# VHH binders against q9y6x5, part 43

Target 1, 379 residues: q9y6x5
Amino acid sequence: LPPKLLLVSFDGFRADYLKNYEFPHLQNFIKEGVLVEHVKNVFITKTFPNHYSIVTGLYEESHGIVANSMYDAVTKKHFSDSNDKDPFWWNEAVPIWVTNQLQENRSSAAAMWPGTDVPIHDTISSYFMNYNSSVSFEERLNNITMWLNNSNPPVTFATLYWEEPDASGHKYGPEDKENMSRVLKKIDDLIGDLVQRLKMLGLWENLNVIITSDHGMTQCSQDRLINLDSCIDHSYYTLIDLSPVAAILPKINRTEVYNKLKNCSPHMNVYLKEDIPNRFYYQHNDRIQPIILVADEGWTIVLNESSQKLGDHGYDNSLPSMHPFLAAHGPAFHKGYKHSTINIVDIYPMMCHILGLKPHPNNGTFGHTKCLLVDQWCI

## First folded at step 19 (VHH)

Design jb23
Fold by OpenDDE, look of step 19:
Structure jb23 (fold): chain B 379 residues (1-379), chain A 123 residues (1-123)
Amino acid sequence: as target 1 above (379 residues)
Amino acid sequence: QLQLVETGGGLVKPGGSLRLSCVVSGFTFSSYHMAWVRQAPGKELEWVSTISGSGGYTYYERSVKGRFTISTDNAKNTLYLQMSSLKPEDTAVYYCARTQYRYSGEWTPFDYWGQGTQVTVSS
């Protein structure tokens, strides 16, 4: 039988939650599998970019999903949560579910993973759910496991997405121990439900399962705001994305806009596109705007209004608060093994290996995950 | 047509309790996140609470946390807000509305508002 893999994402699950809260179900999952304590995600530590990096092995500049909000100057198209269904935005890369879907006697399934309800390269997952935040985890899980168990051709790759603890992190802030404890308890219970469901269906021993996230969460405050309106007139630019990484499209001379912004706040770095640090791998794409603003950790870029969020993400991908974790279980993985760090793009070649798929060119390094796999030598 | 009808408001003394109801017709509220919002005299609209369509997750504004409980009855397609330990500052017109959580971490704007129900907390 072909290998099967379920990829699960709990949005906004900060890596150090594992150290600061109790997760009996997740810890049991880890005990029987592997843990990567920190996953270094891609520069804009946002949902769309990082989820697409997981399934493509590419940095943002390569797969073309460079933010949650994008603008293409040539076509004048906009990308956002409310407008994410145009294959134009996704077709600069080939996600793993498409690769898998195109194989003989294989199919893919998806429960609300970003991009899975869009035909990419004229291919869409055989089974998918349209995104609806109101659909319960249980219903998503039931559909995914049904497809994994009863589909023909068999589903060999599936993905499952859940919006917590991201939503709560935004609402309460990651430092709210009372509220976050409650939320994270629920997340652990969901993991328990997942494991129980798989065991009940007889899938647990043979299914490879990866539980991960796209980014963490940092504490924000009304005392840490950067008001752009105090630095530049709004008529001089179009805002493509706001915080904590703002994408600026100048309506006047770019240099003038830059000069007005460069000293706006000591807690914000301003980059011309060509001066964006190489370590971000965030330069070589036309969808990246001429100027980007990068707020320091915990600072929020605002216009002439206050932010309602007590937590946010999207900051420098080197910050530990932005890092998710990765746990995995199944026949492909060791038992009781912990690893310190990998890059988020490393997940793709690992998944390809597990599934026996030829990976598309990618930025991941298979060597970084070898120690997680039973069929590989670990240095 | 879509309709939201709020009921249960009234006059209550400080420390008292009220239970608001919102009956939804024309759509299934389990397909949305349902929220309570309120507007006090001379004040801006204020978010109070949200519940996921499945009822599994609830969110509360800080000032009402521990005092208010949002819930649903799927069979009746009804949203509830149990209010306890009411304070004068809770005086407002209370509305129910629908929203959704998005990948970006933003909530969709509220739509299809009811007529609201008046809650007055006074000694």
Scores: ipSAE 0.827, ipTM 0.921, lowest interface PAE 0.6, mean pLDDT 96

Design jb24
Fold by OpenDDE, look of step 19:
Structure jb24 (fold): chain B 379 residues (1-379), chain A 123 residues (1-123)
Amino acid sequence: as target 1 above (379 residues)
Amino acid sequence: QLQLVETGGGLVKPGGSLRLSCVVSGFTFSTYHMAWVRQAPGKELEWVSTISGSGGYTYYERSVKGRFTISTDNAKNTLYLQMSSLKPEDTAVYYCARTQYRYSGEWTPFDYWGQGTQVTVSS
């Protein structure tokens, strides 16, 4: 039987939650599998970019999903969570579910993973759910496991997405121990449900399961605001994305806009596109705007309106608060092995290997995950 | 046609309790996140609480946390807000509305508001 892989994402699950809260179900999952304690995600540390990086192995500049909100100057198209269905935005890369779907006697399934409800390269998963935040995890899980168990051709790759603890992190802030403990307990219970469901269906021993996330969460405050209106008039630019990384499209001379913004706050770095640090791998794409603003950790870029979020993400991808974790279980993985760090783009070549797929060119390094796999040599 | 009808408001003394109801017609509220919002005299609309369509997740504004409980009855397509330990500052017109959570971490704007129900907390 061909290998099967379920990729699960709990949005906004900060890596150090594992150290600060109790996760009996997840810890049991880890005990019987592997853990990567920190996953260095891509810049910007936002949902769409990082989820697409996981399944393509590419940095943002290469796969073209460079933010949750994008603008293409040539076509004048806009991308957002309310307008994400145009294949135009996704077709600069080939996600793993498409690669898998195109193989003989294989199919893919998806429960609300970003991009899975869009035909990419004229291919869409045989099974998918349209995004609806109100659909329960149980229903998503039931559909995914049904497809994994009963489909013909068989589903060999599936994705499952859940919006927590991201939503709560935004609402309460990651430092709210009372509220976050409640939410994280629920997440652990969901993991318990997942494991139980797989065992009940007889899938547990043969299914490879990866549990990960796209980014972490940092504490924000009304005392840490950067008001752009204090620095530049709205008539001089179009805002494509706001916080904590703002994308600026100048309506006047770019240099003038830059000069007005460069000293706006000591807690914000302003970059011309060509001066964006190389370590971000965030330069070589037309969808990246001429000027970007990067707020320091915990600082929020605002206009005249105050931010109501107590937690946010999208900051420098080198910050530990932005890092998710990765846990995995199944026949492809060792038992009781812990690894310190990988890059988020490394997940793709690993998944390809597990599934026996030829990977598309990518930025991941298979060598970084070899120690997680039973069929690989690890020093 | 979509309709939201709020009921259960009234006059109550400080420390008292009220239970608000919102009956939804024209759509299934389990397909949305349902929220309570309120508007006090001379104040802006204030978010109070949200519940996921599945009922599994609830969110509360800080000032009402521990005092208010949001819930649903799927069979009745009804949203509830149990309010306890009411304070004068809770005096407002209470509305129910629907929203959704987005990948971006944003909530969709509220739509299809009811007429609201008046809650007055006074000694």
Scores: ipSAE 0.818, ipTM 0.925, lowest interface PAE 0.6, mean pLDDT 95

Design jb25
Fold by OpenDDE, second read of step 20:
Structure jb25 (fold): chain B 379 residues (1-379), chain A 123 residues (1-123)
Amino acid sequence: as target 1 above (379 residues)
Amino acid sequence: QLQLVETGGGLVKPGGSLRLSCVVSGFTFSSYHMAWVRQAPGKELEWVSTISGSGGYTYYEDSVRGRFTISTDNAKNTLYLQMSSLKPEDTAVYYCARTQYRYSGEWTPFDYWGQGTQVTVSS
């Protein structure tokens, strides 16, 4: 039988939560598997881009999902969470569920992972759920495990997505110990439910399971705001994306717009597109706007509005507060092994290896994950 | 036809308690996240509390945290707001409404509302 893999994402699970809170179920999962303590995600550190990087192994400039809100100047199309169904936005890459779906005697399943309810390259998972945030984790889990257990052709790759602790992180801020403790306990209980469900169905021993996240969360404050309206008239530009990385489309001369913004705040870096630092791998795509603004950690870019969020993400991907973790269990993985760090794009070639799929060209390095795998030599 | 009907409002003294109810018909409220919002005279609409469709997660405005409790009864298709330690600044018309959470971390605008119920806190 072909190998099977379940990829699970808890949105906004900051890596250091594991050190600061108790996770008895997740710790048991890790004890019987592997842990990567820190995963360096891609810039910008947002939900759509990073989830697509996990399943493509590509930087954002390469797979074309460069933000949660995008604009294409040629087609005049807009992308947002309310308008994400056009394959135009996704077709610059081939996600792993499509590769898997196109194999003989294999199929893919998805429970609300970003992009999975869209036909990409004219292919969609045999089993998927349309995104609906009100659907419980348990219902998503039940559908995924049913498809893994009772499908023909068999589901060999499945994704499962959950919006917590992201929603609570935004609301309370990651430094709210009381509220975040409650939320994280619920997340651990969901992991317990996942493991129990797999054991009950007889899948636990043979199914490879990866639990990870797309980004962390940093503390914000009403005292740390950058108001763009104090620096430039709104008539001079179109705002494509706002905080903490703003995407600016000038309506006047680009240089004039840049000059008005470059000294707006000591807590914000302003880049022309060609001057974006190479380490971000965030330059070579037409969907990246002519000017980007990057706020310092914990600062919020606003217009003549106040932010109600106490936590946010999207900042420099080198910041530890933006980093998620990765845990895994199954026949492909060692038991009781911990690794310090990998890049988020490294997950793709590893998953392809586990599933016996030929990877598309990608930015990941398979060598970074060899020590996690039982069939590889670890130097 | 979709309908939300709020009840339970009234006049109460500072420090008192009220329990608001919202009965939903025409849709399954578990298919949405349900919220309480309020509007005081001359003020903008203010979010008060949200409960997830599954009932597993609750969110509160800072000014009401520890005093208000949002809950549901699925069997009765009813949303509740238990209010305690009421203050004059809690005076408003209270509405129940439905919403969704997005990938971007934003909540969708409310699309359906009840007639509201008046809560007046006065000595």
Scores: ipSAE 0.766, ipTM 0.890, lowest interface PAE 0.6, mean pLDDT 96

Design jb26
Fold by OpenDDE, second read of step 20:
Structure jb26 (fold): chain B 379 residues (1-379), chain A 123 residues (1-123)
Amino acid sequence: as target 1 above (379 residues)
Amino acid sequence: QLQLVETGGGLVKPGGSLRLSCVVSGFTFSTYHMAWVRQAPGKELEWVSTIQGSGGYTYYERSVKGRFTISTDNAKNTLYLQMSSLKPEDTAVYYCARTQYKYSGEWTPFDYWGQGTQVTVSS
């Protein structure tokens, strides 16, 4: 039988939640599988970019999804969470579900994972759900597991996405122990449901399952605001993305705009596109705007209207608060093994290996995940 | 100015014990994950163990788990590897290395190595 893999994402699950809260179902999952305690994600640490990095193994500058909100100056097109279905934005890379879908006697399935409801390189999963936040986890899980169990050709790769604990993190802030305990309890229960469903269907022993996330969450406050309006007139630029990484499209001379912003706040770094630090791997794409502003951890960039969010993400990808975790279970993985850290782009070559797929050129390093796999030497 | 210096290697019989030390200078290893790696003659470099600089979690290669113990003394800026129940297959040059993850968020592959210390397990 061809190997099967289910990739699950709980959006905004910060790695240290595992240390600060109880997860009996997830802990049981980990006990029978593997854990990577920290996953260094890609800059910027936002939902669409990082989910696409997981399935492509590429930095954002390479796969072309460089933010949740994008603008292309040539075509004048906009990208947002409400306008994400144009293949134009996705076609700069080939995600793993497309690679898998194109194989003989294999098919892909997807439930709400970013980009899966879009034909990429004229290919879409045989089974997918259009994104709809109103659809319950249970319904998503039922569809995914049904497809994994009964499809012809067989579904060998599937994705499952859920919006929590990100939404609640934004609302309550990650430091709200009372509310976040409730939210994370629900997440753990969903993991329990997932495992139970797989066992009931007889999939548990033969299915490889990865549970991960795209980013963490940091605490924000009304006392930590950076107001751009105090530094520059809004008529001098177009705002493409706002916080915590602002993308600035100047309407006047770029240098002049830069000079007005460079000293706006001691808690914000201002970069010309060509001066963006190399460690971000966030320079070589036309969709990256001429100027970017990067707020310090916990600071919020605002205009005249203040943000109501108590938690946010998108900050420097070196910050621990931005890092998610990875847990996995199945025949490809060890049992009861913990690993310190990997890069989020390392997940792609690992998944390709598990599925027997030839990976496209990517930024991941297969050697970083060898310790997780039963058929590899730990290097 | 950055330096890693391994000591404690030697010849030991099967079943014996050794304690390796790695003294770090030029940086604070507590902000990094620190690792022991080894290379046997004619073999590739092999990861042995890692310790978190801050959290104190430890990780081990499968073949050494239960026999080796990695630890640190922050006050001395020293990394240790206690080896017990040594086997001939443990024979290698052992290196301490700064791992890829820095708590500040920077990733550096094994960029700094000590000179290594020879461990020989033989009857």
Scores: ipSAE 0.000, ipTM 0.236, lowest interface PAE 12.9, mean pLDDT 92

Design jb3
Fold by OpenDDE, second read of step 20:
Structure jb3 (fold): chain B 379 residues (1-379), chain A 123 residues (1-123)
Amino acid sequence: as target 1 above (379 residues)
Amino acid sequence: QLQLVETGGGLVKPGGSLRLSCVVSGFTFSSYHMAWVRQAPGKELEWVSTIQGSGGYTYYERSVKGRFTISTDNAKNTLYLQMSSLKPEDTAVYYCARTQYKYSGEWTPFDPWGQGTQVTVSS
């Protein structure tokens, strides 16, 4: 039988939560599998871009999902969480579920993972749920495990997505020990439910399961605001994305707009598109706007209105607060092994290897994950 | 067939309390997230609070946190907003609606909405 893989994402699960809070179910999962303590994600550290990087192995400039909010100047199209169904935005890459879906005697399944309810390259998973946050976490789990267990052709790759602890992180801030402890306990309980259900269905020993996240969360404050209205008039630009990385489309001369913004705050870096640091791999795409603003960690870019969030993400991907973790269990993985760090784009070639899929060209390095796999030599 | 009816609004002094109700017909709470939103005259629509219909998760915007409590009675198919320590800036028409959390980290209500109920906080 072909290998099976379930990819699970807890949105906004900051890596150091594992050190600061108790996770009895997740720790048991890790004990019987592997842990990568820190995953360096892609810039910008937002939900759509990083989830697509996980399943494509590409930097954002390459797969074309460069933010949660995008604008294409040629077609005049907008992308947002309320307008994400146009394949135009996704077709610059081929995600792993499409590759898998196109294989003979295989199918893919998806529960709420970004992009999975869109036909990409005219292909969609055989089993999928339209994104709807109103659907309970339990129902998502039930559907995905049912498909893994009873589908024909068999589901060999499945994705599962939950909005927590991201929503709570935004609400409470990651430093709220009382509230975040409660939230993270529920997250651990969900992991317990997942494991229990897989065991009940007889899938646990044969299914490869990866539990990961797209980004972390940093503490924000009303005392750390950058007000753009203090620096530039709204009539001079269109705002495509706001915080903590703002995408600026000038309505006047770009240089003039840049000059008005470059000294707006000591806690914000302003880049012309061609001057964006190479380490971000965030330059070579037409969907990246002419000017980007990058706030320092914990700072929020605002207009006249104050932020409603006590936590946020999207900052420099080198910041530990932005990093998620990766845990895995199954026949492909070692037991009781911990690894320090990988890049988020490294997950794709690893998953392709596990599933026996030929990977599309990608930015991942398979060598970075070899120590996690039982069939590989660890150097 | 889907209908939401808000009640419980009124005039109250600063520091006072009100309890808003939203009776829902045509759908089941457990299948949806429910939200309260408000709009003051001349101001933009503002999200106030959300409750997960099935799991009981609750969310609040920053300015009402600690003062407002969102809850449901599934037997009555009614959504509640208990408001305490009311302030003049809480003056608005309050609406209940189904809502969705999206990847941007925001709650977005969607149609249909109720007619709203007026809350006025004034000395």
Scores: ipSAE 0.022, ipTM 0.374, lowest interface PAE 6.2, mean pLDDT 93

Design jb4
Fold by OpenDDE, look of step 19:
Structure jb4 (fold): chain B 379 residues (1-379), chain A 123 residues (1-123)
Amino acid sequence: as target 1 above (379 residues)
Amino acid sequence: QLQLVETGGGLVKPGGSLRLSCVVSGFTFSSYHMAWVRQAPGKELEWVSTISGSGGYEYYERSVKGRFTISTDNAKNTLYLQMSSLKPEDTAVYYCARTQYKYSGEWTPFDPWGQGTQVTVSS
């Protein structure tokens, strides 16, 4: 029988939460499996880009989901969380569920993972839920596990997505010990529910499960604001994305706009598109705007409005506060093994290996995950 | 069947010019971003230039800006790279590819993978 893999994402689960809070269920999961303590995600450290990087093994400039909000100047199309269903945005890459779905005697399932309710390359998962944030984790879990257990052709790859602790991180800030403790306890309980459900269905021993996240969270403050209105008039540009990485579409000469912004704040780097640092792998895609602004950690770019967020993400992907973790359990993984760090794009070739899929060209390095796998040599 | 075929390479003196061509088959690059990449002996793959298949926007690696021009002929399904003011540092095998994939140094065959064309800049 082909191997099975469930990929689970808890949005905005900062890696060091594992060190600062108690997770009895997750720790038990880790004890019986593996842990990668820090996953270096892609820049921008936002939800759509990073979730698509996980399942494609590509940097943003390659897979084309470069932000949560995008604009294509040629087609005049806009992308946002409320407008993400056009295959136009997703078709620059092939996500793993499509690859899996196209194999004989295999099917894919998805519960609200970004992009899974969109036909990509004219292919959509045999089983999926339309995104609806009001749907409970329990309902998502029930559907996913039902599909994993009863489908024909068998579901061999499934995704499960949950919006916490991201939403709470934004609301309370990651440094709010009281509120975040409550939220993270709930997350751990959900992990407990997941494990229990799998055991009840007899899936636990044979199913590979990865629990990960797309990004972390940093503390923000009303004392750390960058007001663009103080630097440039609104009539001179269109704002495609705001904070902490602003995407600027000039309405006047680009150089003039750049010159007005370049010294706006000592806590913000301003880049022309061609000058974006190579390490971000965020340059040669039309959906990246002519100018980007990158705020320092914990700083918020605003207009003449006050920010209501006490936590945010999207900052430099080298910052530890932006990093998620990865835990895994199943027949493909060792037991009781911990690894320091991998790149988020490394997850894709690993998943392909586990599933016996030929990976599409990608930016991941399979060698970085070999030590997690029982069938590989660890160098 | 997807295929890319590069031509136009050769030996040229510093300061000279070459025009590379890439004929694609099995797909239309108007639906994709297309790129030129190059690899010198013992070095990693390096991105050179990208063009939007749909809109014609052009992007260049910093070292080739002002010297290289990427273009397309949709009717011929051909990608071009006009190279001028060539330098010894430009010596490499040049490949055309879809920009859906960025390669950061490892030689990894991709579908389709062209044979490339050798560009040698030497006095």
Scores: ipSAE 0.005, ipTM 0.214, lowest interface PAE 12.6, mean pLDDT 93

Design jb5
Fold by OpenDDE, second read of step 20:
Structure jb5 (fold): chain B 379 residues (1-379), chain A 123 residues (1-123)
Amino acid sequence: as target 1 above (379 residues)
Amino acid sequence: QLQLVETGGGLVKPGGSLRLSCVVSGFTFSSYHMAWVRQAPGKELEWVSTISGSGGYTYYEDSVRGRFTISTDNAKNTLYLQMSSLKPEDTAVYYCARTQYKYSGEWTPFDPWGQGTQVTVSS
């Protein structure tokens, strides 16, 4: 039988939550599998970009999902969470579920994972849910596990996505131990439900399961705000994305806009597109705007509005607070093994290996994950 | 085909209790996240509480935590909000709805929702 893989994402699960909070179910999962303690994600550290990086192995400049909010100057199209169904935005890459779906005697399934309800390269998973965040976490789990169990052709790759603990992280801030403990307890219970469901269906021993996240969460405060209105008039630019990485489309001379912003705050770096640091791999795409503003960790870029968020993400991808974790279980993985760090783009070639798929060109390094796999030598 | 009908509102003194009900038709609770939201005159819509899936996971805004309890009866397809220790600040029209998450970091009510039920807390 072909190998099967379930990829699970808890949005905004900061890596060090594992150290600071209790996760009985997740720890059991890890005990019988593997853990990567820190996953270095891609810049910008937002939901759509990083989820697409996981399933393509590409930096954002390469797969073309460069933010949760995008603008294409040529077509005048906008991308957002309420407007994400145009294949135009996704077709610059081929995600793993498409590759898998195109194989004989295989099919893909998806529950709410970004991009999975869009025909990408004229291909969509055989089994998928239209994105609707109002659908309960249990319903998503029930559907995805049913498809894994009863589909024909068999589902060999499936994705499952939940919006927590991101939502709560934004609301309470990651340092609110009381509220976050309660939320993370619920998250751990969901993991328990997942494992139980898989066992009940007889899938647990033969299914490879990866539990990961797209980014972490940093503490924000009303005392750490950067007000752009104090630096530049609204008439001089269009805001494509705001915080903590603002995308600026100048309406006047770019240099003039840059000069008005470059000294706006000591807690914000201002880059012309061509001057964006190479380490971000965030230059070579037309969807990246002419000027980007990057706030320091914990700082929020605002207009003449007050932020209600006590936590946020999207910051420099080198910051530990932005890093998620990866845990995995199944026949492809060792038991009781912990690894320090991988890059988020490394997940793609690993998944391709597990599934026996030929990977598309990508930025991942298969060698970084070899120690997780039973069929590989660990250096 | 989808309908939500809120009931149970009324006038109550500070410190009193009310139980709101929301009867849902056209869909099943267990398949969705359900929420109570409220709006006071001249104020923005405020999220109050959410119950997830099978009812095992509940969320509350800080101002109502410990005082309000959200629950469901799946057999009756009814959502409840038990309110205790009511305060004048709780005065609002209360609505039930499915919830949607925005990647901006908020859970928001999802259409359709009912006409709401008025809760007035006054001496």
Scores: ipSAE 0.487, ipTM 0.813, lowest interface PAE 1.0, mean pLDDT 94

